# VHH binders against Chlorophyllide a oxygenase, chloroplastic (CAO), part 2

Target 1, 101 residues: Chlorophyllide a oxygenase, chloroplastic (CAO), of Arabidopsis thaliana (Mouse-ear cress) (q9mba1r221to321)
Amino acid sequence: WYPVAFTADLKHDTMVPIECFEQPWVIFRGEDGKPGCVRNTCAHRACPLDLGTVNEGRIQCPYHGWEYSTDGECKKMPSTKLLKVKIKSLPCLEQEGMIWI
Short names: E, the ipSAE of ESMFold2; O, the ipSAE of OpenDDE; V2, 0.75 times the mean of E and O plus 0.25 times the DockQ between their complexes.

## First folded at step 1 (VHH)

Design g11 (framework vhh_gefurulimab; at its last look DockQ between E and O 0.06; V2 from the best seeds 0.00; counts 0 for: pae E 10.5 > 2, placed apart)
Fold by ESMFold2, look of step 2:
Structure g11 (fold): chain B 101 residues (1-101), chain A 123 residues (1-123)
Amino acid sequence: as target 1 above (101 residues)
Amino acid sequence: EVQLVESGGGLVKPGGSLRLSCAASGFTFSDYAAAWFRQAPGKEREFVSAISYSGSTTYADSVKGRFTISRDNAKNSLYLQMNSLRAEDTAVYYCAAEPWYGDYVSTDEFDYWGQGTLVTVSS
């Protein structure tokens, strides 16, 4: 496990971008309030997700508004039909005042 | 640098089977979503099937139950097993790929395309 963020820094509408395992990741809270870690790259045209927003537990890509849950599943595609789309996610724990991946 | 090469097309009788292959090179195929499309003469290119980097699959309604998409990341290859072929399946079949950023199906959003392989279903 690696500590990558403080619990206090991860609010409901906050993203914490990190680089770990030589890849870009982003941490945010899901609808249940638990942290999740997903690849910091939108499935649609590779836009970095940390440039977007967190809407009620989902990251919204600023390019076309695709939204992802903490498990990496795309939950909303405003300008196209919904398909089976998922980005990579990592296990994520909140413990000892910190976020671990 | 990036190349996709289809193979396995040919002439087959109605009700027959054919397996298409797409060999990928110049990139880490396991990081990409991949798809098959087809285009019959005089018609627009049509989505056939897609497979995500994680192995999740999607099929057009016209081929569901007859075609099976698969991938072999160790061989950098994408496959389409086509069973119960009909004359309407006659087309040039293309493979396409997008970065692992996800799998989705839109004919105008895939970055990489192969040159196509012809499948003819005829008596």
Scores: ipSAE 0.000, ipTM 0.191, lowest interface PAE 10.5, mean pLDDT 76
Fold by ESMFold2-Fast, scan of step 1:
Parts: sequence; C-alpha cells; structure tokens
Structure g11 (fold): chain B 101 residues (1-101), chain A 123 residues (1-123)
Amino acid sequence: as target 1 above (101 residues)
Amino acid sequence: EVQLVESGGGLVKPGGSLRLSCAASGFTFSDYAAAWFRQAPGKEREFVSAISYSGSTTYADSVKGRFTISRDNAKNSLYLQMNSLRAEDTAVYYCAAEPWYGDYVSTDEFDYWGQGTLVTVSS
C-alpha cells in the first residue's frame, strides 16, 4: 500500500491527480463517500479526467461528459449508445488520516 | 489526410451474399472503433454494425444473424459480410470511424466517414 493523499484534502467534489506505477491516476470519492482511484484518461480520445468534474460520486470527462464510477465503469455517455466500457482502477483504502493505493 | 474508401457493393439477388470492404488511410486505424451505416432511397441513415478497438461487436436487430463485421488492423481494413440479403437491404453503405479505447462498442458518434458503396438487392 502507498500513501497518496490526506483524507482531509479529498472532499466530496474534489479530485487528486497522482502519478504512480509510471501511469497517471486520479482519486475521487464515490457517492458513498469512499475513495476510489482510476486511470487519469477517458476511454474516448484519451482526455485527462482531472480536467473534468466530480458529480454525484462520478468523475466526468470534459470532452463528451462521459461519467465513471470509482471502480472505473462508465455509467453515463451523453448522446452515445454503448454496450460497456471500463477504465483501469486500483484498490483504494482510507486509513489513519491517509488515502492508500 | 484521413480517408475511408468503401468497395464491394453491387447488384445481387435476394438470398445472395456480398462482402464490403473499407480501406482506412491517414490515421492509426487500430486506435479507432469502426462501423457500417446505410441509407436506403428516401429514408434516414441507419446504424448497421460496429466493432470496437478490441474487436467487440454490436449489430442492429434488422441484420443480426445475417451480417458479420470484422477488422484487419495489419491491413487497415474493415469488412462487412452480408448473407441472406433481402430487398430491404438495398442502400448505400457507409464506413465510419472514431477514436475509442477499451473493450466496448459505440452505435453512434463517428468523426470520419467514407463516400459510400451502393448495394442493390433485386430480382
């Protein structure tokens, strides 16, 4: 487990971009308040997700408004029809005032 | 210069088969999802089939079980094998592509389009 952020710095509508394992990741909270860590790139056009927003526990891509849950599943794609899409996610633990991946 | 060029259209009798090809150039085709659309005379353009970056496929109900979409990234090509053709399959068929990543298929939103190839199913 690697500490990547303080619990107090990750609010319900914020995100924390990090680089770990030589890949970009972004940390945000789901609607249940638990932290999640997903790859900092949208499945469509490789847009960085940290340039977007967190809304109702989902991170939203700034390009087309695609929304991802903390487990990396795409839950909403405005104006498109898809079968299934998922970006990579890492196990995430909140303990002793820190967020760990 | 991005180009998609369809070929393989023609006249075929009901129950016949055709194989359409689409040649991609000017971009890294292997990074793109690709699809076939068609437009019959006097009708709206409709979705036929799509294939993702990773090879996952989807089909319109009207063609499911009769048509097969496939791709060959080494040849920068997309294919549509059409079997058991019906008069209502008569249309101009268009190849389309857009950048998609992951194991999924889109049924809309394509950035690049070909010029089309005519398929006529008639006795």
Scores: ipSAE 0.011, ipTM 0.226, lowest interface PAE 9.3, mean pLDDT 79
Fold by OpenDDE, look of step 2:
Formats: sequence, C-alpha cells, structure tokens
Structure g11 (fold): chain B 101 residues (1-101), chain A 123 residues (1-123)
Amino acid sequence: as target 1 above (101 residues)
Amino acid sequence: EVQLVESGGGLVKPGGSLRLSCAASGFTFSDYAAAWFRQAPGKEREFVSAISYSGSTTYADSVKGRFTISRDNAKNSLYLQMNSLRAEDTAVYYCAAEPWYGDYVSTDEFDYWGQGTLVTVSS
C-alpha cells in the first residue's frame, strides 16, 4: 500500500488525479463514500476523467457524459445503449488521514 | 434511436422573421449541447449558433444581433429565432447535438444531426 492523497482533499464532489505506476489515475468517493481509484482515461475517446465532475459517487466524463463507478464499471452512456464497459481500477482505502492504493 | 427533427423553415421576405424548431428524441437532450448549422447551395456547411447544456450561447458573426438560440429541456427542443433575415441567410438549416461540455463551433464536434429545414429569403 502506498499513500497517494490526503483524506482532506477528497470530498464527495472532488477528484484527485495522480500518477502511479507510470499511468494516470483519478481518486474519488463512491456512492458509499469510500474512495476508489480508476484510470484517468475514459474508455470512449480517452478524455481525462478528472476534467469532469463527481455525480452521486460516479465520475462523469465531460466529453460524452459517460459515468464510472469506483470499480471502473461504466454506469451511464448518454444517447446510446449502455454497453458493458469497464476501465481499470486499483484497490483503494482510507486510513490515518491518507488515501492508499 | 437518436433523432433530431427540424421544422419551421419556409419562404420569407428580406427583413422578415422566422422561428425554427428542433425536436430531439432517443437521448437525454438536457445533457447535450446543441447547435444550428446551415448550408447554402454550393457552399460548405457553416456554424450558426450553439447553446451549452447550461444555457451559454455562441453566435457566428454573420448572425449576431439577429438570431437567438434557445432551448426547452422539458420539451427536448431547440429553437432558432431569426430576425431581420437577409438573402444570404438562405440555406438548409440543420440541428446538431453533442455532449454538454465545451464550446462548439465546428461540424466535427457534433455527432447527431437532423435532416434539415429549408429557409429561403427572397423578395
């Protein structure tokens, strides 16, 4: 486990982008309030997800509105049938004022 | 199925007014930016106006002060009020939609298009 962000920086409506393992990731709180970490790249057209918003525990891509849960599963695809799409995720936990992956 | 259907086109005299409508279906319109484009005979399709999901508007210089874009999310509709029409406004007008973030002025930024409605301005 590696500390990668401060708990204080991760509110229900905020995201924390990080670089880890030479890849871009983004940390946000899920519907249950627990932190999650997913690849900071939308599966659709590779838009950075941290440019979007956190909506009810899902991060929304500002480009086409795709939403992802903390496990990386796409939960919403506007204007299209929802397909089974998942981006990479990392185990994430909160402890001692830090977010760990 | 995603669909955009334009209406309201017709023949009008110079100086006249016309209101175009675009009815959206098959997707959550409120989540999308919308725009009007037009294509005159023998010309390329050009940007007319756009409105973001939040209501921010942009206009081509050629229509500023004369055209007004608006939307009614409850009706899944886009509108273009065209005043002080000129002969050079003659074109097929197209409705377009794209997800809500960004300022859109190019055709390649929009994924969904209507079939178009013809506006003819002639004396």
Scores: ipSAE 0.012, ipTM 0.271, lowest interface PAE 8.9, mean pLDDT 90
ESMFold2 (binder alone), look of step 2: mean pLDDT 81; pTM 0.818

Design g12 (framework vhh_gefurulimab)
Fold by ESMFold2-Fast, scan of step 1:
Structure g12 (fold): chain B 101 residues (1-101), chain A 122 residues (1-122)
Amino acid sequence: as target 1 above (101 residues)
Amino acid sequence: EVQLVESGGGLVKPGGSLRLSCAASGFTFSSYEAAWFRQAPGKEREFVSAISWSGGTTYADSVKGRFTISRDNAKNSLYLQMNSLRAEDTAVYYCAATYYDFWSGYSEYDYWGQGTLVTVSS
């Protein structure tokens, strides 16, 4: 486990991009308030997710609007039928005032 | 543990056929893009064919019309049907998988099998 952010810096509607294991990741909160860590890359054209928004516990790609939950599962694909797509996610733990992956 | 295990390689005469299989375990295979690459002795690894999580396919020019890639998500398996084999097809064949849409990009694949040898010789 590595500490990657303070709990106070990760708010309900914000995201925190980090670099870990020589790869880009982004941390955000799900609708249940728990933190999640997903690859900072949309499956559709590899667009960075940290340029998008967090709404109702999902991170939305700014390019085509694909939405991902904290476990990396794609939950919405505007303008197409929803297909089963999942981006990488890391186990994420919140304790002692910090977020760990 | 994530694994990709290839099988089906062997010796075949020019003009013959082989079907390669790749068994995936330890991850949600149906959500991944999958591909076949090959490497002949003394040469760099080259792209052969890819299939997206949505079923779209892409082929290297050298194999178009002769090879067919397919997947069976219920069996967590990837296949390569190779027809009209030539001596130049002799190589170790690897299956690979990635979360990303860079299926023709060699270095973007996250998971790799150990390879299966295909020898085309008279």
Scores: ipSAE 0.000, ipTM 0.114, lowest interface PAE 12.6, mean pLDDT 78

Design g13 (framework vhh_gefurulimab)
Fold by ESMFold2-Fast, scan of step 1:
Structure g13 (fold): chain B 101 residues (1-101), chain A 124 residues (1-124)
Amino acid sequence: as target 1 above (101 residues)
Amino acid sequence: EVQLVESGGGLVKPGGSLRLSCAASGRTFSSYAAAWFRQAPGKEREFVSAISWSGGTTYADSVKGRFTISRDNAKNSLYLQMNSLRAEDTAVYYCAARYSGSYLYTRPDEYDYWGQGTLVTVSS
């Protein structure tokens, strides 16, 4: 477990991009208020997700609006049939005022 | 955990008004996208109206200008104000909710939680 952010810096509508294991990741809060860490790349068009928004517990790709939950599962594809798509996610823990992965 | 309970259905004459309510337990509607669907005898379930987390709304063409969707997050309730009712509005009305998304969801398969339904009959 490595500390990557202060819990106070991660609000319901914010995100924290990080570099870990030589890959880009982004941390955001899910609907349950718990932090999650997903690969910072949309499966559709490989757009960085940190250029998008966190809205209502999901991170949304800025190009075509694909939405991902904190476990990396794609929950919404506005312009296509919803497919079973999942991007990589890391275990994430909030403890002692810090967020750990 | 979310449970939805509809109320307000009943018999009304053409041109009348009726207000449906949907009470949620477990989570507030402010954390959900919410919608009303209806199913008339012999038809499939059809979209009526949706409201997003940000308060945006959308309506089926058949009800636009007559129905108004709203929610009261403090009372954990969703409403459908139905005016100028017509015989073709006769249906069982269902309240639906899902984990929040930034979109107005209009398909039944996009919703996770459903109420038991409330019958609205517009006589003649």
Scores: ipSAE 0.000, ipTM 0.111, lowest interface PAE 16.1, mean pLDDT 77

Design g2 (framework vhh_gefurulimab)
Fold by ESMFold2-Fast, scan of step 1:
Structure g2 (fold): chain B 101 residues (1-101), chain A 121 residues (1-121)
Amino acid sequence: as target 1 above (101 residues)
Amino acid sequence: EVQLVESGGGLVKPGGSLRLSCAASGFTFSDYYAAWFRQAPGKEREFVSAISSGGYTTYADSVKGRFTISRDNAKNSLYLQMNSLRAEDTAVYYCAAEYGLWYDSSGYDYWGQGTLVTVSS
């Protein structure tokens, strides 16, 4: 496990981008308030997710509004039939005032 | 019943070519994304190539320029044209279908039983 952020820096509607395992990741909170870590890349046009927003416990891609949960599952595709799309996610812990992956 | 049935595997020499086919039945294939995965002995299953319902394709770096994925929705079929085959391409090749884009083996709705491709001299 690696400490990557302070719990105080990861608020309900924010996100923290990080580099780990030679890949970009982004950390955000789900609806249950628990942190999650997903690949910082939208499946639609490979857009970085950290350029988007966090709403209702989901990270939203700025390109066409595709939304992902903390486990990497795509939950909404506004302009098409919802397809089963999942981006990679990492196990995430919150303890000792820090977020660990 | 829902089925994906692969065919076209076999023994081929390095530098040779093979064409794999996958026949889909029991669902509206044209609505699904389709993909080829492979698994070599002692290795994890890996992504090879995928094609959207509309025909847009993606490839793993290891096969770009050598393999070509295609589909025929009228025949409910998926194909993989494999050229310039190498010993490292030896694996069981699986056809998969789902409502989305998966770059690993998780989450695909339907899987075939696989077809063996052996590249050796």
Scores: ipSAE 0.000, ipTM 0.108, lowest interface PAE 14.6, mean pLDDT 77

Design g3 (framework vhh_gefurulimab)
Fold by ESMFold2-Fast, scan of step 1:
Parts: sequence; structure tokens; C-alpha cells
Structure g3 (fold): chain B 101 residues (1-101), chain A 124 residues (1-124)
Amino acid sequence: as target 1 above (101 residues)
Amino acid sequence: EVQLVESGGGLVKPGGSLRLSCAASGFTFDDYAAAWFRQAPGKEREFVSAITWSGSTTYADSVKGRFTISRDNAKNSLYLQMNSLRAEDTAVYYCAAGFDYWSGYYTEGDYDYWGQGTLVTVSS
């Protein structure tokens, strides 16, 4: 486990981009309030997710509106019928004022 | 029908080179990440290399500097250039594709489509 963010910096509607394991990731809170860590890349055209928003526990791609849960599963595709798409995610732990992956 | 077909395997001496090809059909290859995995006799299948649809590459430590992955979307093809081959590179090589633009896990479960494999034997 590595500390990657402060608990206080992660609100219900914010996200924290990080670089770990030589790859870009983004941390945000799910609807249950627990943090999750997903690849900072939308499956549709590899758009960065940290340029988007967090809405109702999902991170939304800024360009096409695809929404992902904290486990990386795509839950909404405004432009097409929902395909079964998942981006990479890492185990995430919140402890001692820090978020760990 | 989605299909991946590997070719280019064969017998080669240590220090030699081989180029593997994987031909994709039945889907839009451009939107898929692709990878090479290998399985030696009596061993688990292991990750070799991956390439995203945009061309970003990742290599297993055992092949870094010796192998090069590449793709040609116009030909729906994936390639693996293998140089400085060693006896421990002997394995069946599998082509894999998944609708995931970034290979973060480097595991079999990240890929939805698989080829049947092509045998590479490195020996004298």
C-alpha cells in the first residue's frame, strides 16, 4: 500500500489525479462515500477522466459523457446503448487521514 | 464472428529472431487494446507485451529491449518482433484483444478475445 492523497482533499464531488506505477490514475468517491481509484482514461477515445466531473458517485468523461463507478465499470453511455466496458481499477483504502492504493 | 489468428511461429536457434503476426477479423480493431501472452510447457500463461489503440506499449521485464510490439490498424494486424531469442522464450504465443484502451493489469482477464496460439521453439 502507498499513500497517494489526503482524505480532506477528496470531497463527494471532487477527484484527485495521481501518477502511480508509471500510469495515470484518478481517485474519487463512490455513492457509498468510499474512495476508488481508476485509470485516468475514458475507454472511448482515451479522454482523460480528471478533466470531467464526479456526479452521484460516478466519474464522467468530459467529452462523451461516459460514466464510471469506482470499480471501473462503465454505467452510462449517452451516445449509444450501454456496452459492457470496464477500465482498470486499483484496491483503495482510506485510513489515518490518507487514501492508500 | 470475432477471430484472431496468429502466425509466424517456428523453430529458431538461440540469438535468432522471429516476427509473429496476429490478424483480427469480425470487429473494429482500432478500438481495442491488444497483447501477446505466452505459455511454456507445464507453466501458467504469462504476459509478454501490450499495446493500446493509440500505440502506447508495455513490456514484461523478461523481454524488455529484445521484443517490440506494434500494430497496423489499416491491416487489422498486431505484430511481435522477437530478437535475441533465448531457450526460455520457448512457448505457445497467444494474441489477445480487449475493449480497454489502457492495459493496467497485464492479466488474462483484461482481454475478451484470444487466438489459438502459435508455437515458438528456441533450440539448437
Scores: ipSAE 0.000, ipTM 0.137, lowest interface PAE 12.6, mean pLDDT 79

Design g4 (framework vhh_gefurulimab)
Fold by ESMFold2-Fast, scan of step 1:
Structure g4 (fold): chain B 101 residues (1-101), chain A 123 residues (1-123)
Amino acid sequence: as target 1 above (101 residues)
Amino acid sequence: EVQLVESGGGLVKPGGSLRLSCAASGFTFSSYWAAWFRQAPGKEREFVSAIYSGGSTTYADSVKGRFTISRDNAKNSLYLQMNSLRAEDTAVYYCAADRYEGSYLTEDEYDYWGQGTLVTVSS
C-alpha cells in the first residue's frame, strides 16, 4: 500500500489524479462514500477522466458522457447500447487521514 | 519470442491445496499487470485474480480468502496459491499479462497468454 492522497482533499464531488505504476489513475468517491481508484482514461477514445466530473458516486468522461463507478464498471453510455465494459481499477484503503492503493 | 509458461496443475481432493507458477520471458514482465483466469468445461473464461507490478492485488469474490496471488519480478514469475479447493474450482488455469490498458477483468484486453494448466478437484 502507498499513500496517494489526503482524506480531506477527497470530497463527494472532487477527484485526485495521480501517476502510479507508470500509468495515470484518478481517485474519487463512490455513492457509499468510499474511495476508488480507476485508470484515468475512458474506454471510448481514451479521453482523460480527470477532465470530467464526479456526480452521484460516478466519474463522467467529458467527451461522450460515459460514467464509471469506483470499481471501474461502466454504468452509463448516453449514445450507445450499454456494453459490459470495465476500466482497470486499484484496491483502495482509507485510514489515518490518507487514501492508500 | 514472448512466452508465458504455466506449471503446477494436477489432481487434488476437495479441501486440498495446489500452487501454480507462471514463468515469463521475452518481455519486461515487471512493468505488466499479471493475472490468472480459468475456464471450466462448457463455460466462458473467467477472471480469478490480478496483481500490479507494485504488488497490489484483486480477487474474484468466488476465490477471495482461499487463493493468494503473488509475483517475483526479479524471477519474472507469477504464482497462485490455491487453498481449500472445491469441485467447482476444476478448470484450466491461464496466466496472462497486460500493459494496464482497457479493462483488467476482460480476457481480450490481455496482450500475452500462457498455454494453460489443468486443475481437477475430485475424489
Scores: ipSAE 0.000, ipTM 0.149, lowest interface PAE 13.8, mean pLDDT 78

Design g5 (framework vhh_gefurulimab)
Fold by ESMFold2-Fast, scan of step 1:
Structure g5 (fold): chain B 101 residues (1-101), chain A 124 residues (1-124)
Amino acid sequence: as target 1 above (101 residues)
Amino acid sequence: EVQLVESGGGLVKPGGSLRLSCAASGRTFSSYAAAWFRQAPGKEREFVSAISWSGGTTYADSVKGRFTISRDNAKNSLYLQMNSLRAEDTAVYYCAASYEWDLYGSTPSEYDYWGQGTLVTVSS
């Protein structure tokens, strides 16, 4: 486990981009309030997700509104049929005032 | 978890066509980005083409306009339609799949699963 953010810095509508294992990741909270860590790239055109928003426990791509849950599953694809698509996610733990991956 | 098996290779004359297929075992392939790489005798593996889950594609300059990559997620299959084949296309062709479904990159290290390869020979 490696500490990557303070609990107090991750609110319900914020996100924290990090670089770990030589790849970009972004941390945000799900609807249950628990942190999750997903690859900082949208499947649709590889757009960085940290340029988007977090709303109701999902991170939303700024270009076409594709939404991802904390486990990396795409839950909403505006203007298209929902497909089974998933970006990589890392195990995430919140403990002793910090978020760990 | 995922096993890939290529088929469709063979001997063809310059200007001819071949269609390669890659079959994946298991129900997880539809969540992966997939690619074709090739390796000519005495050379390193080189990128040919990649496809994301949603059908976005990229091609190496040497094959652009001649090759077409496609996938059928319901059948866990990846295809490469090769037209206007040249002697320099002679190589063992490998199917590859990425655990990260959108990272269809051009380097072998970005892919987690690989097939055993199928030989394509272009010779008169």
Scores: ipSAE 0.000, ipTM 0.143, lowest interface PAE 12.5, mean pLDDT 77

Design g6 (framework vhh_gefurulimab)
Fold by ESMFold2-Fast, scan of step 1:
Structure g6 (fold): chain B 101 residues (1-101), chain A 122 residues (1-122)
Amino acid sequence: as target 1 above (101 residues)
Amino acid sequence: EVQLVESGGGLVKPGGSLRLSCAASGFTFSYYAAAWFRQAPGKEREFVSAIYSGGDTTYADSVKGRFTISRDNAKNSLYLQMNSLRAEDTAVYYCAAKYYDILTGYYEYDYWGQGTLVTVSS
């Protein structure tokens, strides 16, 4: 487990991009308020997710509005058939004022 | 057949401008990141610029402020506007399309063009 962000910096509608294990990741909160860490890239759009927004506990790609939950599952694909799509995610823990992955 | 075809290269004087084009067939650019690379005489192939599906762009330090990458999704084409050209910009320029592979979680270059020669000489 590595500390990657302060809990105070991660609010319900914010996100924190990080680089870890030689890959880009982004941290955001789910609907349950718990942090999650997903690969910082939209599956079919090739767009970094940290350019988007966090809405209702999901991170939303800025280009076509694809939405991902904290475990990396694609939950919404506007204007297209919803396929079972999942981007990589890391276990994420909030403890002692820090977010850990 | 899937293909990228570059055009617009030629001979130009230092300080001049050129616009390179890359036409895609057999696939749609709007779902891909696209990039320009170049290979100068006696040197390795190097990155020049990239544009992502969301519109973000990146540039090599050597060309930043002088070159502009753009694309026209309706024409399925990628462009490189080259201004204030220098002798050091002489190279064969290649366009490439980069696809995000969901299964591996990594980007892969699916397609490369044949290249177009740019010569900057007085």
Scores: ipSAE 0.000, ipTM 0.102, lowest interface PAE 16.6, mean pLDDT 73

Design g7 (framework vhh_gefurulimab)
Fold by ESMFold2-Fast, scan of step 1:
Structure g7 (fold): chain B 101 residues (1-101), chain A 123 residues (1-123)
Amino acid sequence: as target 1 above (101 residues)
Amino acid sequence: EVQLVESGGGLVKPGGSLRLSCAASGFTFSNYDAAWFRQAPGKEREFVSAISSGGSTTYADSVKGRFTISRDNAKNSLYLQMNSLRAEDTAVYYCAAREYSYGWYDEGEYDYWGQGTLVTVSS
């Protein structure tokens, strides 16, 4: 486990981009308030997700509105029919005022 | 331990059909997305078709309407039914599998690969 953010910095509508294992990741909260960590790239044209928004516990791609849950599953594709698409996610733990991956 | 083994390749005439199979071993195939890629002589490897662990499918425009991807999780197998074959379909066909990834078409996002099976379409 590595500490990557303070719990106070991760609010219901914010996200924290990080670099870990030589890859970009982004941390955000799901609908249940628990943190999740997904690769900072949208499956649609590899757009960075940290340029987007967090709404209703999902992170939304800034260009075409694709939405991902904290486990990396694509839950909404406004531009096309939903195909089962997943982006990589890491286990995430909130403990002692810190978020760990 | 982990292996993907393709079979079913061969020589076929234009307009003919072939069915490729890919047998997975050493992992729980049903949890994985799977895809077919191909590489023709002197060309880059290209995406052909993919099927998610949930059964959703996608196809390259060049094969849409002619090829059908399917899976049998009880047999840990992936299939590609190829109809109306053309000379341009001549290639080594590879099966690939991944647990999850950001891109369907990016070969770098696939965890496991087979050794390939040759399909030759000629008169």
Scores: ipSAE 0.000, ipTM 0.122, lowest interface PAE 14.4, mean pLDDT 78

Design g8 (framework vhh_gefurulimab)
Fold by ESMFold2-Fast, scan of step 1:
Structure g8 (fold): chain B 101 residues (1-101), chain A 125 residues (1-125)
Amino acid sequence: as target 1 above (101 residues)
Amino acid sequence: EVQLVESGGGLVKPGGSLRLSCAASGFTVSSNYAAWFRQAPGKEREFVSAIYSGGSTTYADSVKGRFTISRDNAKNSLYLQMNSLRAEDTAVYYCARDLGYYDSSGYYPEAFDYWGQGTLVTVSS
């Protein structure tokens, strides 16, 4: 487990981009308030997700609005049928004022 | 067997232009999105530009207004026109493509399945 962010930097509607394991990742909170870590890349357009928004526990891609939960599953695809799409995610825990992956 | 081969890199002076090409073989991806990435010495691989199946494009802030991505689906090729080149554009440029939005199980864990070997662009006086 590696410390990657302070809990104070991760609010209900914010996200924290990090580089770890030679890849870009982004950390955000699910609806349950628990942090999650997913690849910082939308499957639709390879767009960085950290350029988007976090709303109701999902991170939204800035281009076409594809939404991902903290486990990396795509939960919403505006203007199209929902496809079975999943981006990589890492186990994530919060303790002692830090977020760890 | 899918292969991506980049070409067109070389040495150019600041303010110059180059056109990179990426030829794909082993499959037809006329409707899929494709992208260019680059990696400068001592730095991580970074996104440069992408083109969607419908023709929409996106660019990194550092290259907006200077670089243009395009493709020729009949030739299964992707291009990057680079204008007003700067010293900080010096990097190995990589072409990336995927097989689409689905894998065999209905899950696609990453946006790009295939990468080329890269072509070196050096911007120096």
Scores: ipSAE 0.000, ipTM 0.111, lowest interface PAE 12.8, mean pLDDT 74

Design g9 (framework vhh_gefurulimab)
Fold by ESMFold2-Fast, scan of step 1:
Structure g9 (fold): chain B 101 residues (1-101), chain A 123 residues (1-123)
Amino acid sequence: as target 1 above (101 residues)
Amino acid sequence: EVQLVESGGGLVKPGGSLRLSCAASGFTFSSYAAAWFRQAPGKEREFVSAIDWSGGTTYADSVKGRFTISRDNAKNSLYLQMNSLRAEDTAVYYCAAGSWLDYTLPEYEYDYWGQGTLVTVSS
């Protein structure tokens, strides 16, 4: 496990981009308030997700509006037929005022 | 460093079989669609087969029913099982990976490419 962010820095509508394990990741909260960590790359054209927004517990890609849950599943594709799409996610642990992956 | 390394190419007789492997490193392979392309001497590079992150596959008409693409995300590997090989299958075979939804992406849409492995089908 690695500490990557303070609990206080991760609000319901914010995201925290990090680089860990030589790869870009982004941390955000699901609708249940629990943190999740996903690859900072949309499956559609490799767009960085940290350029987007967090909407109702999902991170939204700014280019085509694709939405991902904290486990990396694509839940909405406004401009494309919905397919089974999943980006890499890491286990997250929130304890003692910090987020760990 | 992002890298795709092909292996398994060689000389085989018509009607024979060969299995190509592609080892990925330096990125989260399981999040990417992957494909095989080939280029014969004096010809343009052509699409052979693709597999998306969920295991959905597509094949060029020239190889459909003879070739099988597969992936092993735990090993960060892509495979191409080639059966009933023909002289016209002779080419350098390239592994490619892309983050796009459509697994039949045009060549220029793939983000990462391997160095290629030579397959020669000859008597």
Scores: ipSAE 0.000, ipTM 0.112, lowest interface PAE 12.2, mean pLDDT 78

Design r1 (framework vhh_brivekimig_d4)
Fold by ESMFold2-Fast, scan of step 1:
Structure r1 (fold): chain B 101 residues (1-101), chain A 118 residues (1-118)
Amino acid sequence: as target 1 above (101 residues)
Amino acid sequence: EVQLVESGGGVVQPGGSLRLSCAASGFTFSSYAMSWVRQAPGKGPEWVSSISGSGGSTLYADSVKGRFTISRDNSKNTLYLQMNSLRPEDTALYYCAKDWYLEGYDYSSQGTLVTVSS
């Protein structure tokens, strides 16, 4: 496990971009309030997700509004027929004032 | 305009000690966590240790826990790494970094070389 952020810096509707394992990742809270870590790249157009928003426990791509849960599964594609899409996610722990992956 | 300058490296025998320094400028030093990252020849970067902006919290990689101590002097904008009980495996170029990001750390500075050999 690697420490990647302080819990106090990850508010309910915010996100923290990180670089780890030579890949970009973004950390945000799911609807259960627990942190999750997903690839900082939308499957549609490879747009960075940290340029988007977090609402109701999902991170939303700013390009076409694709929404992802903390496990990386795409849950909404506003203008496209839903395809089975999942971006990579990492196990994430919140312990001792820190967020770990 | 963030500027980080490392110093204090050198050649030391196994079991020896070194103290590294990092002089920071271009940002409000006390407002940011700081980290030490190392890169051994032919290997990728490895996170070593981090300290909170106030200095109230520290964290260490398992490989250095109990041997290395991270500290900071916010009045001097300086980060330190006290390295004790050095091992040949600690041989690396050491960098200081703003924040926690392993692969996103700024390596534009020279770093400071630590060589542990007999």
Scores: ipSAE 0.000, ipTM 0.118, lowest interface PAE 18.1, mean pLDDT 77

